# VH-VL binders against q9nrl2r1430to1533, part 236

Target 1, 104 residues: q9nrl2r1430to1533
Amino acid sequence: GGVHELSAFEQLVVELVRHDDSWPFLKLVSKIQVPDYYDIIKKPIALNIIREKVNKCEYKLASEFIDDIELMFSNCFEYNPRNTSEAKAGTRLQAFFHIQAQKL
Below, E stands for the ipSAE of ESMFold2; O stands for the ipSAE of OpenDDE; V2 stands for 0.75 times the mean of E and O plus 0.25 times the DockQ between their complexes.

## First folded at step 17 (VH-VL)

Design Z2 (framework fv_nezutatug; at its last look DockQ between E and O 0.92; V2 from the best seeds 0.79)
Fold by OpenDDE, look of step 17:
Structure Z2 (fold): chain C 104 residues (1-104), chain A 123 residues (1-123), chain B 107 residues (1-107)
Amino acid sequence: as target 1 above (104 residues)
Amino acid sequence: QVQLQESGPGLVKPSQTLSLTCTVSGYSISSGYYWHWIRQHPGKGLEWIGSIHRSGDTDYNPSLKSLVTISADTSKNQFSLKLSSVTAADTAVYYCARTDYEWGEHRYGMDVWGQGTTVTVSS
Amino acid sequence: DIQMTQSPSSVSASVGDRVTITCKASQSIRTYVAWYQQKPGKAPEPLIYDASSLESGVPSRFSGSGSGTDFTLTISSLQPEDFATYYCQQWYSTPYTFGQGTKLEIK
C-alpha cells in the first residue's frame, strides 16, 4: 500500500542521488551560473526537492512521483543541447531510472 | 596506484589503420567514469580524439579525418583506439587518460594520464 | 565547437614571481574547465578541475578562478619546477577542446 510505495520512492531517490550521473540534478540550477535558465524552464525541479516531497508524503500515486522525475529530465533536455555533459549524464540517469521504476 | 599505459605499433603506413591499446592497472575500467584518447602533434597542443563511458557509450571528435573507433575490454582491463585510413597528419604522441567521479561533485578533468606513445605515419 | 583561447602564448618570469594565465571560451561554459601542466617529453598532469578546485597533491601556490567565458590560472610564487607549458580544457560539451597552451619560461 501507501507505506510500501513511500519506501519505494525513498529508495529510488537514494539510488538516483548516489548515481554518478546525478550531479546535474542534485540541486536547482544556479541562476548565477546559468542566468537565462529560469527564463526558459518554467517548472524547475531537482532531486533534493523530490526527496523533500517524498519525505512529506506529498505523492499519493506512483504516477505523480514518476511525473516529477520525468519533468526533471525533460527540463534538462529542453535547456541543454545533446552534446553537453549535463544532457549526456541525464540520458544515462534517465535510462537507469526507467529500469528502477519498473519496481514501483 | 592507478596507472595507464599505451601500447601499439610506432610506425603505420598511410591508408592503414592505427591501433592502440591502453592498459589500466590498479583500477577497474568498469569503475571509471570516462576513458579518453588524446593526441599531440610534434611541438603542438593537445587534441581530444574521443572517449568511452563505462556504459559503452562513445563520443568522437567530428573534426578528425580518420574514422575513429574506441572500445573497451573489461576482461583485460583495457580500452583501445582505432583510426582508419591514416595520413601523415595523424603522426603524434597518443595519450590515454581517465576521468573519475566523486559523489556530489563532477570531475570531468582528466586526472590520470598514460606516458604517451609515439606513432609515426610514413611510407 | 567551443574554442579555448589562452593568453599569453608564452611568458618569461623569475622564481618568486606571480604568474597569471588566462583562458577565454567562445561561449559560456559555466565552471567546466580543467588546467594541466606539461613538461617536455612528459604527459600532461592535472592541476585544477571545475575551474577552481585543486587536484590532489597540487601545491597551494596554484589557484584557478572564473566562470562563464573567462578563466584564470595563477601561480602566486613561481618555483623552479613550475617552468612548463600549461593548458586549459573545457568539458562543457563534446568535442572537448584545449587551449593552445602557454609556455612559461625562465627570464
Scores: ipSAE 0.872, ipTM 0.934, lowest interface PAE 0.4, mean pLDDT 95
Fold by ESMFold2, look of step 17:
Structure Z2 (fold): chain C 104 residues (1-104), chain A 123 residues (1-123), chain B 107 residues (1-107)
Amino acid sequence: as target 1 above (104 residues)
Amino acid sequence: QVQLQESGPGLVKPSQTLSLTCTVSGYSISSGYYWHWIRQHPGKGLEWIGSIHRSGDTDYNPSLKSLVTISADTSKNQFSLKLSSVTAADTAVYYCARTDYEWGEHRYGMDVWGQGTTVTVSS
Amino acid sequence: DIQMTQSPSSVSASVGDRVTITCKASQSIRTYVAWYQQKPGKAPEPLIYDASSLESGVPSRFSGSGSGTDFTLTISSLQPEDFATYYCQQWYSTPYTFGQGTKLEIK
């Protein structure tokens, strides 16, 4: 909602982007590199898109912001088996997010 | 400059535990992304044994996971490999290696390797 | 396990030749491939990461390409120091498997 929430959302997104396990999540998965991704993942999302939505004040509730970030991780775990490098990065970044989200 | 150096016995008897240590110089082990053990069998090529993430999380080759332990000692700037119940099939050159990560760049690969240490399993 | 199959197993070539080494994955691994060069008695050394990105200090005559299952390493003009064994490795999922190697020998 208000100005304080938007600043908290921006700070959290900045911390996620700076995390060394953010590499799978910075931008949308390439359809050229992974042709079947968008056949499987129907609601694609990435940190650059979430950050843009924060900048445009598109999140009206904190729950909407949290839902997009959790969707990002859910997509990762749906597409990638747990022994993949992307899923391992997702597991660690999600754990970091849960800790940082307590500051909201 | 970053240097990795393997140390441990060159000869191990069957059924014993192989213990190797990788000493890291010129770089803090806690700053690395992943630390790995790899071995190279005569004629069989390279085999990834396992890795330890800077958080302490480990990943092991499923073919070895019941026999292998990788650990880190940040106070000594070292990480180690223990491989239990060895057989002649464990005869190989053992390497330690690093994966480093620059923010925003996908870069899984072993960018620094130790010199390797030869381990022979023979009675 | 993802199998990485290299071809050829051995190449005999002359200085100045163009050489292409192929690595095929048993399933799609995106671009999660690294290439290494190994000289006798030495550890492997990194050449390429992420299928096509050169590691720092690697000469520009080396190049990599591919996505999905088919990957190549090309040396555009062989130099004497390029005679070595070359390995690909996938980083898509554990275990992080290597190809069996390609030995590049002087003709």
Scores: ipSAE 0.620, ipTM 0.878, lowest interface PAE 1.4, mean pLDDT 90
ESMFold2 (binder alone), look of step 17: mean pLDDT 89; pTM 0.925

Design Z3 (framework fv_nezutatug; at its last look DockQ between E and O 0.83; V2 from the best seeds 0.75)
Fold by ESMFold2, look of step 17:
Structure Z3 (fold): chain C 104 residues (1-104), chain A 123 residues (1-123), chain B 107 residues (1-107)
Amino acid sequence: as target 1 above (104 residues)
Amino acid sequence: QVQLQESGPGLVKPSQTLSLTCTVSGYSISSGYYWHWIRQHPGKGLEWIGSIHRSGDTDYNPSLKSLVTISADTSKNQFSLKLSSVTAADTAVYYCARTDYEWGDHRYGMDVWGQGTTVTVSS
Amino acid sequence: DIQMTQSPSSVSASVGDRVTITCKASQSIRTYVAWYQQKPGKAPEPLIYDASSLESGVPSRFSGSGSGTDFTLTISSLQPEDFATYYCQQWYSTPYTFGQGTKLEIK
């Protein structure tokens, strides 16, 4: 959509960043800290990248924006077992996202 | 300045429920990220019992066979441990602890500990 | 469960010595390690979080390093107040296990 949809996407990204479970998702995973991450995760993405895409008007449909957010969570659950701190944070943030996305 | 203080009975009989409370002062319990219970057996190392997230989600050490419950009471600024069906093996010093969260500085681990309370399980 | 194995179990050292304590995880845990100091009769005190970051108020003679499975705590010049037991803990996944401890004693 339009300008009003783009401001809604930015507002939602800000709400995600403010959430205390956002810490695994703020920036791309470090290859130095996690050397095999980019061998396993083919489409890496993080909140800072999504926010840049919103700022550059790269999302033409709300579904494209939602797909990137869901990709972010899917990557987390693919790489991290359920009992890890990252996966627990991802589960909570995803639940929050689903509530906030109903407002779009 | 944040302070944590454990309280509860020092002596508990076998098969009873151990109930401990951690009182938090100088900090709102709703502002924390995780709240933990840890114990240390006589002359031995530390064992994580479980944690409660600010959302109310709990995680427990599976070694305690679903005998443990951790809960929080924001109106009293406290969180609590209940351990059912205790035995002599539950004799330990019990600690409560916090994992803090600040915007842009997520600290891992347990940054504030209570002073500990000794619990003996004996007939 | 992730096992955290500390070595040595005990160290005998003199004031002014450099001491290194190691902690080995049974699987990769990234940098999700904390270190604690415990003096007799007292609760553990935080020293290091995220493998290498000093907690507030911790003297600069303490340092941590490592990632993956191998982690170290180093005290560059022992002071009398550093004689204590040291524990590592992983927070990568539940249960959040501790190492068995390293007792640092005066020689």
Scores: ipSAE 0.582, ipTM 0.865, lowest interface PAE 1.4, mean pLDDT 90
Fold by OpenDDE, look of step 17:
Structure Z3 (fold): chain C 104 residues (1-104), chain A 123 residues (1-123), chain B 107 residues (1-107)
Amino acid sequence: as target 1 above (104 residues)
Amino acid sequence: QVQLQESGPGLVKPSQTLSLTCTVSGYSISSGYYWHWIRQHPGKGLEWIGSIHRSGDTDYNPSLKSLVTISADTSKNQFSLKLSSVTAADTAVYYCARTDYEWGDHRYGMDVWGQGTTVTVSS
Amino acid sequence: DIQMTQSPSSVSASVGDRVTITCKASQSIRTYVAWYQQKPGKAPEPLIYDASSLESGVPSRFSGSGSGTDFTLTISSLQPEDFATYYCQQWYSTPYTFGQGTKLEIK
């Protein structure tokens, strides 16, 4: 159960990172490039952080893992208008995630 | 070597539909990130028409008067442009182009272009 | 739509000169800018992507810089083959818009 879930989380994170629409999500947004980002987004998260949490076995339930991934997308859509490159990438990546998450 | 080539009628009558095809060689369109159509009026600058992502998602320039449709045919390694109800304002050189993706690098830009094809709208 | 204001519209220079072309976005677009070179009767060719990354095969005398709203294309030492029209483009949001172009002519 737990070991199998951990492996599943690891694999899904790898697949997300390798996806061509992952570029907005690989690491936290730069405050230098986006000065007002952290004034708006209060719970920043990225795939590298989620990967670390997986590696440290911090997710005991699949729902906790899914919640962090969804938070990542929520932050993207909260900050970025729909016609931006980040929002478009996020929309496609989230769709991919939802398909892959069915395996969890 | 990746090559793009535009093809289609060089003359279109007003109110008809302009149809162009971009044939890609040396590279699968399924591997590309974005595929674009751009045009250039005589002696003028560049105007983005629209794009299609490898997933099939499309984006179009809302400022165009003609209805834009972009589609892809992976079996032929082609993608196409259709502009409905054209006018003289649609006379231009039309280019197709590619945006590629390298893992970890979004590479904003069009790195490969076709040679362009001239389309004249005239009665 | 995001407007890309390119300047100057034309510039005359000599071989060996340092040439600078600027592009100003109507809003912050981070580093989502590309630069192209176009010669008469030819398709545009890529020079710079992501504001400062040099495309493969492009001479090192070309460089790009900038972030936010102000972007610059620089040719450190102009060569005869560099006389052409140059365009900036933003990839921050659709519609993807170009600058008006800068025609680089022989002085």
Scores: ipSAE 0.866, ipTM 0.932, lowest interface PAE 0.4, mean pLDDT 95
ESMFold2 (binder alone), look of step 17: mean pLDDT 90; pTM 0.934

Design Z4 (framework fv_nezutatug; at its last look DockQ between E and O 0.90; V2 from the best seeds 0.78)
Fold by OpenDDE, look of step 17:
Structure Z4 (fold): chain C 104 residues (1-104), chain A 123 residues (1-123), chain B 107 residues (1-107)
Amino acid sequence: as target 1 above (104 residues)
Amino acid sequence: QVQLQESGPGLVKPSQTLSLTCTVSGYSISSGYYWHWIRQHPGKGLEWIGSIHRSGDTDYNPSLKSLVTISADTSKNQFSLKLSSVTAADTAVYYCARTDYEWGSHRYGMDVWGQGTTVTVSS
Amino acid sequence: DIQMTQSPSSVSASVGDRVTITCKASQYIRTYVAWYQQKPGKAPEPLIYDASSLESGVPSRFSGSGSGTDFTLTISSLQPEDFATYYCQQWYSTPYTFGQGTKLEIK
């Protein structure tokens, strides 16, 4: 991607991280806290990983960036029932993301 | 200093609607993470009624017999509770409470409570 | 719903004693537990969040531990002002649920 796209990705990641519903997504899920997580989720991802990929210019298309963000939410909803705190946070954060992604 | 205060009628007749308001001072409800209603029957433990997120999303305890409605008014810095078709089983002390979010942490506890208001359901 | 089974229901202790209260969740809830103290005629006050983090202003004699299903609130050296009822609470999923409470009485 171009310099402008990179800046847009960086800005969006910053906004996601600063969101109060970002707490389930800041880092990869802990095996200690959730022992069976990686038995279920095969493509784990988190905002810190996505941020690193942005910084390394690994996203050539906006669609690739969006796909990783959507994967992050998909993993959350796959593992967590709807009434859990993580799923609720994820639902709100994803809605926020969809609004902000219109700027890309 | 953040303060919460419950207000509303202390006596409600059966089948009527219980209506309470929580007034928040020293803090904007738009800045809070969750705002809760909790009740305590005489001599009993604590029961979560429901919550409203600052986005407007609500969650209610499905075990309650009465219909629960929680709303927020940012212009008044208040949020409210309505329980429809109350019975004697709804007699309790009602508390409002806050969950504040600290970035990067799991501060999901209720860190500030109102003093509580007693509501009696009686003919 | 997630049940929080709190024990004991009541305990008698003396000033200076070490007191332990336990809470067992009906399912795995990570560290999503808070503890509260309630005195007669007063609202609950927060003690612990995220199972082991001490709320601001709470004396260091209070501590919380546990993860998964078993959680513990400990008062290392009981003070006169600590006689009250204590509650655990889970915030893993709605409906949020509390333990039945533990009444800590003076021996």
Scores: ipSAE 0.885, ipTM 0.942, lowest interface PAE 0.4, mean pLDDT 95
Fold by ESMFold2, look of step 17:
Structure Z4 (fold): chain C 104 residues (1-104), chain A 123 residues (1-123), chain B 107 residues (1-107)
Amino acid sequence: as target 1 above (104 residues)
Amino acid sequence: QVQLQESGPGLVKPSQTLSLTCTVSGYSISSGYYWHWIRQHPGKGLEWIGSIHRSGDTDYNPSLKSLVTISADTSKNQFSLKLSSVTAADTAVYYCARTDYEWGSHRYGMDVWGQGTTVTVSS
Amino acid sequence: DIQMTQSPSSVSASVGDRVTITCKASQYIRTYVAWYQQKPGKAPEPLIYDASSLESGVPSRFSGSGSGTDFTLTISSLQPEDFATYYCQQWYSTPYTFGQGTKLEIK
């Protein structure tokens, strides 16, 4: 959807990356560090990948962009128990995303 | 430099509420990532009591959660601990501490500690 | 709750010795371990975060390693000022538990 919509997706991704709870989501989880992650998570995604998809104009609808962001959080909550540092960060970043996404 | 200082009564009677304040100087508590309370029983190790995130979200040790409240007052640059229904088992040195923010990493660890304040619970 | 078990409980060593302290988690915790030094009558001071990253101002003779469940703090050449009690702490999940401590005594 157009230059304005792509600019909005880029701005939202930048805000997510800058957030202090972005640390679990910046890059894909390391297979070396977390050997079983890719056995459990079937559709891995991270902010660097989403940002590149925005740069390549791979999102045609805002819903597709939102779906990738929500998939990122869903993966976090599927792999990580709620009392973990990763899940706590995910909960806060998702709340922040919902506030920012209303202005897409 | 940033400094943390605990304050509150050193002697508390059983069944009362222990109330401590951590005063932060040289740094805004709104800039920190997490603010913690920890205690150390006499001649024993360290126990995490709970934390407050910069957003206001709190996490408490489940062994204490119905008895503990942690809150922050940004205007006074302070955060506080209340522990209700204390017993002799709550006698300890109480510390406040900070976890600093570092973008892009799981940088947890208490990088600044207060001096500690001794609290005795006895009749 | 994740239990952090330190070994040994105490050690006596000479200046110049290499000292190793181990911390074992009761479950997988990635690298989410911090180490602290506490001298008698003082608050704990940070040494290591994220298993192996030195805090600012910590001498290079201190090092940390490990991931998963087994973690090690090493002092490569013990100095007189290293007399203290050392604690590990996990940051993987609440409650953020500490090890029971290792008391290092210098001969």
Scores: ipSAE 0.598, ipTM 0.872, lowest interface PAE 1.4, mean pLDDT 91
ESMFold2 (binder alone), look of step 17: mean pLDDT 90; pTM 0.932

Design Z5 (framework fv_nezutatug; at its last look DockQ between E and O 0.90; V2 from the best seeds 0.75)
Fold by OpenDDE, look of step 17:
Structure Z5 (fold): chain C 104 residues (1-104), chain A 123 residues (1-123), chain B 107 residues (1-107)
Amino acid sequence: as target 1 above (104 residues)
Amino acid sequence: QVQLQESGPGLVKPSQTLSLTCTVSGYSISSGYYWHWIRQHPGKGLEWIGSIHRSGDTDYNPSLKSLVTISADTSKNQFSLKLSSVTAADTAVYYCARTDYDWGSHRYGMDVWGQGTTVTVSS
Amino acid sequence: DIQMTQSPSSVSASVGDRVTITCKASQSIRTYVAWYQQKPGKAPEPLIYDASSLESGVPSRFSGSGSGTDFTLTISSLQPEDFATYYCQQFYSTPYTFGQGTKLEIK
């Protein structure tokens, strides 16, 4: 049920955050360090935001949770070229997510 | 204490394959973020050759003329470098190094290095 | 590829001097910069990571600063053991690239 799903989302977020390749995604990109980021990315999101939404029970469907995680990765790949450290970390983390998401 | 040590032939003939191994002690290579090979031509600066992530993903310097292959053997706690079809331009001191990413501080850098091994390409 | 232009190529200084080494990236690389010290016949040793974070065991007279394209390594009061060659490196994207080095010599 809903409680079980919420727990599953919480656990998955914890696993994502603890992953070594989570560092680009822990919080929103700094406008100071990346001045043009928000000119390009229109729906910014990060793991701390997703965690907050989980804690507030804002995800009614697993698909909504998955959509936000995928948005997080798509933003990374939209802004960062493939050879960047962020894109490489994102690729590995997304692969991990896809494996873990099958358990939902 | 984490230690890295390079090993392999110090002399390689042109057109042959240069093969080096980095042996890691005091730390599991499976726990490392990146493992690197770097070289330094005599009297010159540092040049990144390539890296291997603990997942097995590899990155190589596309400017190198030789074909680069980096692999890891977790059972031996080693990772290796192969350069095919070497020339005199590949004569250098070769270093292996580690990146151990720090969660709290964006620790990008090569924090532990081997002492280096000299490789001479000569007929 | 991202170029790291390091300056000066060499500098002569005396014990007690303040020394500044600069590294300029060909494009913005945020703070993905490390600094190394290398003495003759030895492997490089890490000094700074993430542009401004001091490696464990490194004396506090060393400091790093910068973000974007301009980065600086500073030695506030030069000690005899600090005469060496210094390198910057970027980890923003592959291929990872180093500055050409700065040889710090005794005046």
Scores: ipSAE 0.869, ipTM 0.935, lowest interface PAE 0.4, mean pLDDT 95
Fold by ESMFold2, look of step 17:
Structure Z5 (fold): chain C 104 residues (1-104), chain A 123 residues (1-123), chain B 107 residues (1-107)
Amino acid sequence: as target 1 above (104 residues)
Amino acid sequence: QVQLQESGPGLVKPSQTLSLTCTVSGYSISSGYYWHWIRQHPGKGLEWIGSIHRSGDTDYNPSLKSLVTISADTSKNQFSLKLSSVTAADTAVYYCARTDYDWGSHRYGMDVWGQGTTVTVSS
Amino acid sequence: DIQMTQSPSSVSASVGDRVTITCKASQSIRTYVAWYQQKPGKAPEPLIYDASSLESGVPSRFSGSGSGTDFTLTISSLQPEDFATYYCQQFYSTPYTFGQGTKLEIK
């Protein structure tokens, strides 16, 4: 809700984008490069979309913001086997997110 | 100007542990993304052994997983390979390599390699 | 494990020729392919990352393309220093497998 909370959401998104393991999550997965992705993942989300939603004040509760971030990670783990470079990046970024989310 | 240099014994007896060290100069290993060990049998192809991530997380070739350990010593700017219970099949040239990271582009190639060190496993 | 199959296994060519080497993955690996050049007695040298991006200092006669399962390395006009063995490697999932190599020899 308040001004401080919105600034916290923005700061958290910035920290996620800056992280070395953000590369799978910056924008939506390309259907051209990954033809079956949207057959498997029904609620796609990415950091650029989440950041837009923060900028437009679309998150009314911190839980809504957290849910989109966690959805992003759950999509990664649903689509990608654990031995993939994508899933390894997701595991590390999610751990980082949990640490940073303590600051909300 | 970053350089990688493998070191360790050139001859190892069967059943012993092969221990190699990669010394990194001109670059901090804590700044890299992944650090790898690769081997090449004489006149044959390349085999990835395993990697260590900047966080300390390791990945190993499943064919070697119970036998291999990769570790890093940031204070010495080195990372190492231990391969236990070696046989003649482990005779190869061993390379260390780096994967660098570049913001805005997924960069998952091995962009710097060591010169290689020959290890022979024989009685 | 993802198998990376290179073809041809060897090629004999003349200076000035265009040479194409292919690498086929046993499953889709997006663009997570690198190419290396190896001369006898030397370590592999990086050429291409992310299927098509040239490593620093690599001559522009080298190019890479492909996504999914089919990847190519092309040398547009072969030079004497290009006679070597070429490898592809996938980094989509562990183990990060290499192709078996393509030996490029002078005709």
Scores: ipSAE 0.541, ipTM 0.867, lowest interface PAE 1.7, mean pLDDT 90
ESMFold2 (binder alone), look of step 17: mean pLDDT 90; pTM 0.935

